# Miniprotein binders against BTB/POZ domain-containing protein 19 (BTBD19), part 12

Target 1, 291 residues: BTB/POZ domain-containing protein 19 (BTBD19), of Homo sapiens (Human) (c9jj37)
Amino acid sequence: MEPLGLVVHGKAEPFSAALRSLVNNPRYSDVCFVVGQERQEVFAHRCLLACRCNFFQRLLGTEPGPGVPSPVVLSTVPTEAFLAVLEFLYTNSVKLYRHSVLEVLTAAVEYGLEELRELCLQFVVKVLDVDLVCEALQVAVTFGLGQLQERCVAFIEAHSQEALRTRGFLELSAAALLPLLRSDKLCVDEAELVRAARSWARVGAAVLERPVAEVAAPVVKELRLALLAPAELSALEEQNRQEPLIPVEQIVEAWKCHALRRGDEARGAPCRRRRGTLPREHHRFLDLSFK
Below, E stands for the ipSAE of ESMFold2; O stands for the ipSAE of OpenDDE; V2 stands for 0.75 times the mean of E and O plus 0.25 times the DockQ between their complexes.

## First folded at step 11 (miniprotein)

Design M8 (from S15 with F39W; at its last look DockQ between E and O 0.87; V2 from the best seeds 0.00; counts 0 for: pae E 1.7 > 1.5)
Fold by ESMFold2, look of step 12:
Structure M8 (fold): chain B 291 residues (1-291), chain A 81 residues (1-81)
Amino acid sequence: as target 1 above (291 residues)
Amino acid sequence: SKIVFIRIWAWRHSPERIIRYAWEEAREYAEEGYEVWIWIYGGTEEELRRIFEALKELLEKAGLKVRIEIKDGTIWIEARE
């Protein structure tokens, strides 16, 4: 039933080495990329790109070009990341580094390179640490990478104090911050989380050129103010007078929980504790379901 | 034909800076005969809507043929003469 003949293979290493030698090599090159902020020229070979990648197949077409190929400008991908993509396309292998893997992952997503994407994801998870995790979370949220997002959130939940103080945390988008603020598993007290959110909003205010309160608006409802003691709410009101962060209405709802001594009757004031919530005297009232 | 790809991280810049940068880059490359592809990732829904509406108006006013969409928190722009 099987057709006559056998597939036999030569040694892979010399074959791969020969192809690796063509990465960014003008010899036989028929396409030139202009890559990154440095606008570095990167020479490539259309046949290898097109047969290995549908994105490049569509981009480059099948027709032989004129004698001088027009440049393809990739204005924002770093040269190192693009060269890693070429190495993978040419040799089916690539050396990944912690300092550049998120950029390679981004390029893999953009160019539709599913296998490279998965290899990058495995590498990111393996090298994840407190200083990388927030940037990785941002990439995961930006591109809908649920596996990576889950791993980053879990890592931050386990290292909450450290992670919330990183530059990566302060640079998160609102969309990336929301999964963290919604988590019941954060190992941080709500008073400290409010301070972290204010720090985050200050950085965002400078970057986005908007008031702190406007930057915080998409996320501020996720702060669970009913968990704060009355003295802490009073201090928060004073801080809000000096630098507005949280709408007065949200603070009022938290005060209603204290005045009514019931959590189940307070609408709009979240009462659910987090793993890191420190106990307060009034917390015994927040679980009341009976008058 | 000539193509340029431009990626913008919306949460790293004010909407006004994004609009200015994207418009200037698109116009400059399109005048040199490039088909311009701009991908703007992230940002709040309100900010992306502002950026979308402003860039559609500016790019069309510049005489460019524009296809622009918002999908899954990303603005996708194709512009050419």
Scores: ipSAE 0.589, ipTM 0.854, lowest interface PAE 1.7, mean pLDDT 87
Fold by ESMFold2-Fast, scan of step 11:
Structure M8 (fold): chain B 291 residues (1-291), chain A 81 residues (1-81)
Amino acid sequence: as target 1 above (291 residues)
Amino acid sequence: SKIVFIRIWAWRHSPERIIRYAWEEAREYAEEGYEVWIWIYGGTEEELRRIFEALKELLEKAGLKVRIEIKDGTIWIEARE
């Protein structure tokens, strides 16, 4: 019996290096991208893009001759992120950095690059820190990346005080903030969480050009005001008169919990303690539900 | 043919500002012969519907050929002359 044909391979590194040399190289290029706010020209090769990526195949491969789009302007994609995408398409390898990986991940999702998406997800999880985690959470929520969302929430649960003071936190959407405010594992006291929510709503109000209370409306119901001591609740009520954040009715329900010496989560007075909740005398009434 | 792709993050801008920005970009790029694709990510169903209806009206009134699709919390807009 003659043996089956044997597949033999050349060295991977020189082959990869040769293809990498074509990235942003006008030699043999047949499409020009204009990328980023700086409008950087990036030269590419239709055949490589189309065979490696269905998005580019539809964009560049369907029309014969002079109908192929050139230039393709990507004004909202950072140049570094686009070059990383091209490196991956040309060489099946990419160098990822903490400062750019979320933009590379976004591009991978946009262009349907499943393997690059997975590599970016694995990298983001490994390099999560206080400064990156809220931005990563926002990307995860925006694109429905459940595993990344879970890992970001877990990180924030473990590093709550630090994470709540970041710019990334202040820039979260209401949809991304909701999972955090619903977490029993959040290692932060409710008084600090209320302060963080107010800061978040102030930043959102300025950007969205809406009243603070309106911006906060989708999330404030998750704040567990019944956990606040009477002095803290009184201070919140005073601040609320000067800068409305929370419906007066929600503050009233928290006062009722103090007066009646019992919790009432069902009537808009959430009282379940978080991992970071500092003990207060009245918490015994919320835990035991006694009269 | 020339083409432009524009990404907008809905949660960081008012619907009014998104509508204005998308309208201005589509008009200016189309004037220069570009086919314009705008991808608006995120936003509530209410916000997306408002943006969708306003942009469709404005872009069609400007004489642009438009296709707008809402899918999975994203608005995709194609505009061209």
Scores: ipSAE 0.722, ipTM 0.906, lowest interface PAE 0.7, mean pLDDT 87
Fold by OpenDDE base, look of step 12:
Structure M8 (fold): chain B 291 residues (1-291), chain A 81 residues (1-81)
Amino acid sequence: as target 1 above (291 residues)
Amino acid sequence: SKIVFIRIWAWRHSPERIIRYAWEEAREYAEEGYEVWIWIYGGTEEELRRIFEALKELLEKAGLKVRIEIKDGTIWIEARE
């Protein structure tokens, strides 16, 4: 008779609490991390890291080298985020905070912690606000987190005016800004969107040490200049002569839309209205289908 | 062995600044006996390619043993003496 075994389970809470007591505890520790810009020492246990995370298994190897545990320096990882990662590895639980969740998410992606990544994603979506959304969008685009990207875009569509005024918006990469500028559901007028894009490009020009027009080049094609009134387009043209942002050819194409009294998507000038597009007299002649 | 991990967000800096920073950090830590791991995230494919080529050349000229690759829109660098 094969011995019939029964799996029985103890209480999870005392077990988790005991392991939590080892987080950043030098007792029985055999590895030390130097974390963050402040170079904080964080103590850990190789066996726990290796059994829970393939990244740490490869990093730390099977045997502690002889002598003083070789420091692992994580100079660009915030200490709080790293401690959250350790908490998860040791206890399979983590306390997430709005101010640090994107750093924890980034670490989870980097270390291949799929479950922690998922928990972070769920939390980000839950606590998403105007101040967090652009940074979350940047993370989503950077790491190919499609669902988070969709949620961030949808949130910005609902809160467009406020989101476009945040610091996070100004710090977006071109790749992260493109999905926003492609949205028909943005609740902002095109004249305001052009102003926001200019502000974004000015910040980028300073940071990237490139001309404003060069920074804007990847995204300006998504601006729907045909939606602007003739007076607004003339004002934009004058401003563009003083501070180049948009290629002259794109402004000329917008004027052609006015002259021809038709939007032609086939000619590369999108004339589709956005949700926030304010009505103008010439819009009656454009195909302003909202999708 | 001593290991250092460095993350760089490519959209926060000019390519020239990224190249300089990554090279300086890699060299300094390598001279101290660290294995240096650098992840550079974001940027356009063209920007990443320029950064990649420049860093590869600089790190190799410095006499470092370097593994450098572009994978999934990220530059991964492993450098040591």
Scores: ipSAE 0.531, ipTM 0.827, lowest interface PAE 0.8, mean pLDDT 88
ESMFold2 (binder alone), look of step 12: mean pLDDT 84; pTM 0.816

Design M9 (from S15 with S14D F39R; at its last look DockQ between E and O 0.80; V2 from the best seeds 0.00; counts 0 for: pae E 1.7 > 1.5, pTM O .741 < .8)
Fold by ESMFold2-Fast, scan of step 11:
Structure M9 (fold): chain B 291 residues (1-291), chain A 81 residues (1-81)
Amino acid sequence: as target 1 above (291 residues)
Amino acid sequence: SKIVFIRIWAWRHDPERIIRYAWEEAREYAEEGYEVWIRIYGGTEEELRRIFEALKELLEKAGLKVRIEIKDGTIWIEARE
């Protein structure tokens, strides 16, 4: 049997502080990043990046060019988020802020930094609020972060009215909006949800330069129009003539529910009440209890 | 060698605009001697397939050495002269 060695350590903080001093330090650097829209120069060290991150190992290759370091352009990441990534790679620690954590999380996923990803996820969950939650949901849906998606949906279910009025809500993809529109736990009335969906579709239409109805098409089938009173359906038809959002056929089906007095089981989800659904007289014949 | 890394969010733009933007960026940067890395995130399976097929054809016809792949809802592109 060989005698066992004993691992002993120096003081951690002076060691980390020394490495932190190399972040964005042009002295000793052998790579220069051009980061963000402002094209901010950020200086770094290929050996530290490559040994800590397989993405940078692959991106940077094995040898720097002779003379001045060749630039690496990262135009689509904010400088603050990139500096946070560098801090983590150099020191194995990072200071996270509410205003930048989603961009740091995005970079961690993008660069394959599993531990930084988990640290960002833990932080996001702790600082979730009405203004952040829809943006966090979008990141979760985009990168398949199931636990974060679940936590964001639950938060929006509990704070529905406020969350639907945020810029983050208006900028959701159809894929991220669908889980919300399918939720029986959403604490918002259907009339308000229809208005929110129209606002969402208007913003999407302007950005994508497509008709409002085309943008809304993937999500409008989830709107439970049969929950609306006759006067509300009439107003929706008028508004739909001015600015098409919902297929006329879907509005007709809602009127058919009123005319035929059909229960929830005959119409499925389009007639089922949500947690925030306000009572209307016709609900008595639709049997709208949610599970 | 110079490198550029570009991130595109598929749901924020129509597919034709994404194709045009990615093709123009790849061509211009590659012409200046850059190795171009592009990742296109999100979008439906149908949208990503359409973008993938169009970009594969356009970038190859431009005479670039191209690697393009769809993986986990993301299009990964590496292009150079």
Scores: ipSAE 0.736, ipTM 0.915, lowest interface PAE 0.9, mean pLDDT 87
Fold by ESMFold2, look of step 12:
Order: structure tokens, then C-alpha cells, then sequence
Structure M9 (fold): chain B 291 residues (1-291), chain A 81 residues (1-81)
């Protein structure tokens, strides 16, 4: 008969506290990171990083150094987010905050830390609000986080007026903006949505040093100009003369809808109402898709 | 070990600016003996292909050994002397 043994455990809290004391501690450190735009030094321990994370195993290599080796530069991760990652790797626990959780999530995805990623996702959903949602959407689209993307879109659909006015909205990529502009559930009238799209394109034009019309080109087809009243189309046409945003062909298709009194002639342009579409007299033609 | 890891958000910059920045950073760090890891996230397929071809050519002409690929809408670059 083989020898019988029992697994016994010491107290978890003192063990975790001891390991937490090594986070960014030069004592016994054998690697130094230079982190973020401020290039802050962060001391760490190769054995803990490599055994807990394949990304760090590859980044640090398998050979032990003679001491603290040459610094590893992580130029874009904020120091606070990197320290949170270290805390998780050292202790299997971490305190998350609303102000930094998206950066911790980004690091978790980049470093392949599946459990930390899931913990961050759960936290983001719990603390989601109008001021965070567009940045969270951008992270979701960038990294293909489908469940987070769906939750962010649903939140924006329910809080459309406020969300479209945020800095986070203005900073969205075209790829992140498209799912919003395609939504029938957006609680915004089309006239306001055109104004929001112009604001978005102006910010992008300044950042990318490109004309507003070029920045807007990937997304403008999703604007449903057939829903605008004639007076609103006329105002849009005047604004478009001063600052081009929308191709003339798209405006012409909207005018054809009004002139022919039929939605079927504007079939290429979106004519479907959104949840927030305010009624207009000509919308009676759009309710009759064929006659 | 001497490694630098650089993240770039493609939608925040014009492709020509991304190409210049990534090339300059890779060249400067490689001359100091670093292996350079760059990940460029986002951008349209057309923009990513333009960035990919330009950086491959520029980094190889600078005398660097380059491994570059596109995976899941991201450009992955590893460069060293």
C-alpha cells in the first residue's frame, strides 16, 4: 500500500500579504521595467512573472541574468495598470478601479491573461456609465470582445442623447462608430445624429490632418437622410456647401424621395426609422414600402 | 534581455505618421541593442496593408531582421539587428 499523506494549508492572508510586499520591490528583484510615458522604473521578479504568464515568459527569456538585467521598456501601458497586473500575478487578486480598469483590461488582453481579462470585463459591466461607455466600446471593437461590445451598444442605445455628447464618442474610430450608426434602436433624431457625426468628423480631421469629408467617408452612408424634412435637407445642403461632409449623391437620393413621394426610389439610402426618430409629415410615404 | 514593447492605435494617426513613428522607434532602439516588438491595432484593411508593406521595406532597408505579420486586424512586428 502506498504511503498516505494529507494536504494541509497555512493561512492565506499572510501568504498573500508577503507576496504583495514584493510588488515593485527592488529587494530580490532580477528585472526592471521602464513603464509608460513617464518612463517610471518598476521592479519585478522573473520567476513569478514567467510561471504565471506566457507573455512574460517569452519577453524575459528562459536564462537567468547575473543580476538585474537591462531594462524592459513598456512604452504605452500606464504605471497604475502595470502595477495592477503585477499584483494579480503575485497574489492572484487585485483591486480594480473605474478610472483604470480599461487599461488593466487592455494589458490583460495583450499579455494573454485570460482570468484577469474576465475579471476586468465583469467589473467594467458593473461600473459602466455614460462617461465610460464609448471608451469601453472602442476597447471592445479593437480587441474583438463581442460580449462587451454588445453591452456597450445596448447602453448607448438606452442613453443615446448623453453618450453622443461625450469626449469618448468624439474619439471613436470609424470601426467603432459604424455599429452605432447602423442601429435602429438609437434614441436620437436623425437631424441631431448628422450634427453628432459632423462633430465626430471635425475632431478626427484635426487629429489626422485630413479634410472632414475624407474622415467622414467611411461612415456617412449610414446617415438616413431620407428621414429629414425638406427644410432640414435644405439647411444641411447649405452647411455642406460651407463644410463638405456628405457626398452630393446621397443628398440627391434624399431629395428624390421627397420629390417622388415614395420610399422605394431611395432604396439604396437607409429609410428605416430609429427608436428616436421624430415624426415628420413625409414619413407616411416611408411606411408604405411599395404601392 | 533587451526588449522594447510599443503599442500603436492605428485609428488615432494617419498611416504615414504611423509608418514614420514605428520606423524611427525601431531604428533607434535597435541601434541601442534592443529587440523591438511593435503591435499596431485597428485601422482599415487597406490602411493596414499599406502600413505593413511600407514598414517591411523600410525596416529591412535599415538592415534589421524583421518578422512582420497581420493577425486579427493587428500588425505584429519583431525587429532586431
Amino acid sequence: as target 1 above (291 residues)
Amino acid sequence: SKIVFIRIWAWRHDPERIIRYAWEEAREYAEEGYEVWIRIYGGTEEELRRIFEALKELLEKAGLKVRIEIKDGTIWIEARE
Scores: ipSAE 0.627, ipTM 0.879, lowest interface PAE 1.7, mean pLDDT 87
Fold by OpenDDE base, look of step 12:
Structure M9 (fold): chain B 291 residues (1-291), chain A 81 residues (1-81)
Amino acid sequence: as target 1 above (291 residues)
Amino acid sequence: SKIVFIRIWAWRHDPERIIRYAWEEAREYAEEGYEVWIRIYGGTEEELRRIFEALKELLEKAGLKVRIEIKDGTIWIEARE
């Protein structure tokens, strides 16, 4: 008779508490990380890192060399986020904070920590606010986190005016801004979207040291200029002569929509209203199907 | 061996600035005997490829052994003497 073994479980809490005591503890530590721009020393245990994370297994290898534990420098990882990662690796639990969760999420993705990634995603969705949402959207787009992207877009649709005024909005990549500008559910008028896009492009132009129009080129096609009144379109045209933002051809196409009284989606000018589009006289002639 | 990991967000900087920054950092740490790992996130595939090619050329000209992997819209660069 094969000996029938029974798996029995001790209390998880004391076990986790004991391992938590080793987080950033030099006792029995055999690896030191230099973390963040402040170069904070963080002590860890190779065996725990290697058994819990394939990234660290590959990084640290099997044998500590005979010498002084070679420092691993993580200059671009905030210390708080790295400590959260260690807490999770050691205890399978982590205390997440709104101010650092995106950095923890980024680390989880980077290190291939799927469970921690999922926990971070759940937390981000719960604590999502106007100040966090654009940064969360950027992270979602960068790492292909589709569900988080959808949640961020939906949140911005509900809080469009406030979200467009945040620093996070101005710091979005073109790739992250495009999903927003494609949304029919944005609760903002098109004239305000043009202003927001201009502000975004100005910040990008300064950072990238490129012309405003060049920075805007990937996203300006998503602006629905046909929704603007003739007076607004004329004002935009004059402003665009002084500070190029939008290709002249796109403005001309908007004028054609006015002249032809047709919102022909087939000709590439989206004439669909957004949820926040303010009514104008000429909108009665546009196929303004709100989907 | 000493290891340094550098994360760069491609959308925050001009490609030329990214290349320059990554090169300067990689060189500094390599001269100190570090194995340098660079991860670049974001940007278009084309932008990432340009950054990759430029960095590879610079690092190779400096006599550094460079391992670069483009995976899932990210560039991993390993540089060591």
Scores: ipSAE 0.452, ipTM 0.786, lowest interface PAE 0.9, mean pLDDT 86
ESMFold2 (binder alone), look of step 12: mean pLDDT 81; pTM 0.780

## First folded at step 12 (miniprotein; from M9 with Y21R E35I R67E)

Design C1 (at its last look DockQ between E and O 0.81; V2 from the best seeds 0.00; counts 0 for: pae E 1.6 > 1.5, pTM O .733 < .8)
Fold by OpenDDE base, look of step 12:
Structure C1 (fold): chain B 291 residues (1-291), chain A 81 residues (1-81)
Amino acid sequence: as target 1 above (291 residues)
Amino acid sequence: SKIVFIRIWAWRHDPERIIRRAWEEAREYAEEGYIVWIRIYGGTEEELRRIFEALKELLEKAGLKVEIEIKDGTIWIEARE
């Protein structure tokens, strides 16, 4: 007769509280992390880390030599985010904050913590605002977090003017900016998008030490120059002569749209309006099908 | 063994800067006897491949044993003496 065992459950709260007391506690610790740029020492327990996380199992799998636990340096991980990860590993609970959740999410993805990743994603969506959304979009694009990407794009569509004026927007990668510039639902005029793209490219040019036009090259094709009036195109051409941003060929294609009075979808220049596109006289000849 | 984990965001730097930074940081820690783990995030597949090849060559020339995994748009490099 196999002994009939009954699974019984104790209270979770006292159990979690006891384990929480071990977070960053040198007592019984057998591993020390040096975390962040400030090189903060964080104490942990190898058995708990290895049991809960494959990343740490691999990292710590080498038997500690008989000596003082060799420090593990995590120089690029913010201390607050790492402590949040430890709290989750030890207690299966974590206190998330708006200012640090993206770093915790990054760590969760990095360490393969699927449940923590999901908790972070849910929290980000709840606390998403104009100041956080571009950084959240960058994280989403970087890690292929499709649902978060969609939510960020949708948020920016609803708050386009404010979002385009944030620091986070200026710090987007080309890969993260592309989904925005492809959106028909952006609530901004194309002239404003060109200005925003220019500002973005200027920041990128300074950071990457590359020409503005080269930094802009991946994204400028998504600018719908055919939506601009002739006077605006002429002004853009003059500005582009002084500060190259857009290939001359793309401006010429926009002029062809004016001359032909047909949005030639066949030639790849998107003539579709955006939600925020201001009406111009020549738009009556463009395919205005806002789906 | 002493271990260092270095995370690099590829979208903030050109490939050459990424390679240089990763090399400088890896070399510094390797000289101190650390096992160096480098993880690079972001960039195109082509950029990541270029970074990978260049870093591998540099680390191997320095006499380090290099293990590399490319997974989910990231490069994981383990370098040790």
Scores: ipSAE 0.261, ipTM 0.702, lowest interface PAE 1.4, mean pLDDT 86
Fold by ESMFold2, look of step 12:
Structure C1 (fold): chain B 291 residues (1-291), chain A 81 residues (1-81)
Amino acid sequence: as target 1 above (291 residues)
Amino acid sequence: SKIVFIRIWAWRHDPERIIRRAWEEAREYAEEGYIVWIRIYGGTEEELRRIFEALKELLEKAGLKVEIEIKDGTIWIEARE
């Protein structure tokens, strides 16, 4: 029989405190990071980084550290987020704050820190609100974080009118906007959603220096124009004359639904009402099949 | 070793601006002796292909050793002198 050993543990808090004292501490430091737009110097310790993180293991290499630490520039991560990453690497613990957690999450993804990613995701979900949700959705779509994406979409569905008016909404990529426009559960009327999409496209057009119609092209087919009344479609046509947003073919398809006084089941979900769709007289005809 | 890590959000710029920014930063840092790591996130498949081909050519013409790939909608670049 092999000898039986017993694992015993010292107090975790003094151990963690000792390691935390080395975060951004030049004592024993053998690497210096230059972080963020301010190019703030942050001191660190190669052995801790490399053993805890494959990204830093590759970045720092195996070389002995002769003399002065070599600079490593991290040009876009905020210093606060980088210090949180170091705290986690050194102590396996981190204090997260609402104002910085999305940048910590971004860094965790970039550096391949799966446990920190999961901790950040749990925190984001817990502190999600209307002012954070669109930025969180963008992060989720950018990095393929499906569970966070689902939670953000559900939150926006429950708080639709307020969320669609945020700066975060206006700054979404087309890829992040698509899941929202595809939802039957949005609590906004289609006329309001068209206006929100136009506002979104104007911001994108200014940033990308491209026409509004080109910015909107990836998403406009998700607008359910058959739900608009004829007067609203006419107003939309005049708005398109002044500032093109929606292809004329799509507006024609909506007029076709009105002319036939029936929904077009071949179009699929875009003829379906959303949770926030306000009633219009022609909606009773959209429920009829081509039979 | 001197290393710089640069993040670019592709949906915030057109492809030609992304190419110019990545090329200028990579060249400037490489001249100072840095190994340059760039990650470009997002963008359409067409945009990523254009950015990929242009940056590979431009960085190699500048005399840099370049490793570049596309993975999961992200362009990964390592450039050095």
Scores: ipSAE 0.616, ipTM 0.871, lowest interface PAE 1.6, mean pLDDT 87
ESMFold2 (binder alone), look of step 12: mean pLDDT 81; pTM 0.769

## First folded at step 13 (miniprotein)

Design C2 (from M8 with S14D E35Y F52L I68V; at its last look DockQ between E and O 0.69; V2 from the best seeds 0.00; counts 0 for: pae E 6.1 > 1.5, pTM E .708 < .8)
Fold by OpenDDE base, look of step 13:
Structure C2 (fold): chain B 291 residues (1-291), chain A 81 residues (1-81)
Amino acid sequence: as target 1 above (291 residues)
Amino acid sequence: SKIVFIRIWAWRHDPERIIRYAWEEAREYAEEGYYVWIWIYGGTEEELRRILEALKELLEKAGLKVRVEIKDGTIWIEARE
């Protein structure tokens, strides 16, 4: 009879603490990373990285030539996020912070760390606020994180005015902005939304060195210009002549809605009120009320 | 061998700019003898494909052996001499 072995378990805490002491420790290290824009040296252990992460197994699995292990440059990864990844890989635990969690989440996606990704997602949802939500939405849209996207949109719907005034809003991609502009539950008036879209497009135009109207083109279709009063449309037309943002055809379509007194969904102009839409006289003719 | 990993966020929907940037950065490290890894994310599938094809061609013209993978809406490029 082969002797029946018994599996016994030591304490997890001392084990994890010992491994934590190796995070960014040159002692017994056989790989050095040069991380971030500041090129900070971070020391690690190939065997731990390779056994815990397929990405690092692939990256480091090339037989080290006979020479001194050459540094691995990670110029685009923030050092804090990378250290959090190492902590997780070494200890199966990580201290997450609101200011860096989205970078840790990005790194978790990048390195295929599913458990860390889930932990980051849970943390983001718990610490979600007006300053973080647009950046979180951007990450969610970028990586197809549907649940996080829904949570971010719902949060922005509840805190619309504040969210639209954040830096994060101005830095959204068109793809991330579109779900917001499609929402009937936004708690902002359409005139304010047009102003926010203009500000967003101006920032994008400056960064891309492209015309404001070109940057805005993917998203302006979601602006519900038919909700604006005639005086507001006239003012928008004048502003649009000075600084093109919205195609003239879309403004003309809004005027047609006024003339026909029909919220004709059939013609593609959304006449549905948003939760934050301020009442105007002509809205009585728009059949599509916010439910 | 020296390794460089380059992450690029393609959220601006400007494939030509991304191609140029990625090429300039990758070339510099390749000339220094680095094994170059590039990860590009945040673009549409069509944009990412365009970027991938262009970068692959540029890197191959530079005499590099290139491996490419499209995974989870992102592109991975490995280039080495």
Scores: ipSAE 0.411, ipTM 0.792, lowest interface PAE 1.1, mean pLDDT 88
Fold by ESMFold2, look of step 13:
Structure C2 (fold): chain B 291 residues (1-291), chain A 81 residues (1-81)
Amino acid sequence: as target 1 above (291 residues)
Amino acid sequence: SKIVFIRIWAWRHDPERIIRYAWEEAREYAEEGYYVWIWIYGGTEEELRRILEALKELLEKAGLKVRVEIKDGTIWIEARE
C-alpha cells in the first residue's frame, strides 16, 4: 500500500468568473486583435489562447520575447462571435444565442475547436426554425457537418413551403440547394419549385454578377419538368424565352413524355413524384418505358 | 509585422473573382507590412485547386514569400514580405 494524493477542486463558478473578467481586458494583455468590419480592438492573453487552441498557438508563436506583433487583424469574424470564442477558451463555457451561434460555429471550425463546434451544433439543432434552417444548412454544407446537414434537410422537407420562401433559401449555394432538389420528400408542387428555383437564380445572378442561366445550370436538371402539365410547360417556355433559366433540351425531354405518352423509368429522377406533387392527367403514363 | 486573416467562401464568387479579390486584399495589406493568411473553402475540389495555383503564382510574382497548407476541404495560404 503506497501513499496516495487526491485531486480536490475549488468552486467552479468563482474560478470561471475570474477568468471571464480577463476577456477583452487590457489588464495583463499581451496581444490585441482588430476584428470585424468595424475593426474593433479586442485585447487577449497569449498564454490562454495558445494553451487552449492550436490555431492560436501556431499564429502567436511559442518563444518568449518578441513574438507575433500586435495588432492581429481578423477582418471577417464578427466581434460578438470572436468574444464568444475567447469566453470559451478562458472559461471552458460560453453563452450561446440564436442570432450569433452560426458565426460562433464558423469560428470554432476555423480555429479547430472541436468541443465548441459540438456545443454549437447541439445548440443550433435545439433552436432550429424556419427562419434559421437554410442558413444552418449552408454552414453545414460548407464545413461538411453531416449531422447538421441531415437535420436541416429533414426540417425543410417537413416545412417545405415556408422554408423555400425564406431569404435564407435565396442565399443558398448550389451545393447546398442540390440535396433539397434531389429529395422526393419535399412537400411542394413542381410548378412552385420551378418558381422558387428562378427566384433563387435571380438573387444568385445579382450577387455573383453572372447570367441567371449560368447560375442555375448546376441545379436545374433536378427540376422534374415531366411532372408539369402541357399548359405549365408552355408557360415555362415563354418565361424561358424572356429570361433563360432551363436548357431547351430539358424542356424537349419533358415534351417527349407528353408526345409519346410515355416516361422512361430508366431515366429516373425527372418524372418521380415528390410528397407535394399535385396530380395531373398525364401522370398515369409516366411509368411506361420508352420504346 | 502585423497579421491579417482573410476568410473567403468560394461559392460567393466565381474562381476568377475570388482570385482577384484575394490578390487585391493581400497586396494592400502586404504593402502596409502585414503577413497575410488566407483561408478559402466551400468550393469544389477542382475550383479550390485552380484558385490555389493561380493565387500562389500571382503572389510570388509580386515578390511575396508564399507557404501553402492544404487540409480536407480548405486551402490555407500564408504570404509575407
Scores: ipSAE 0.131, ipTM 0.591, lowest interface PAE 6.1, mean pLDDT 83
ESMFold2 (binder alone), look of step 13: mean pLDDT 75; pTM 0.707

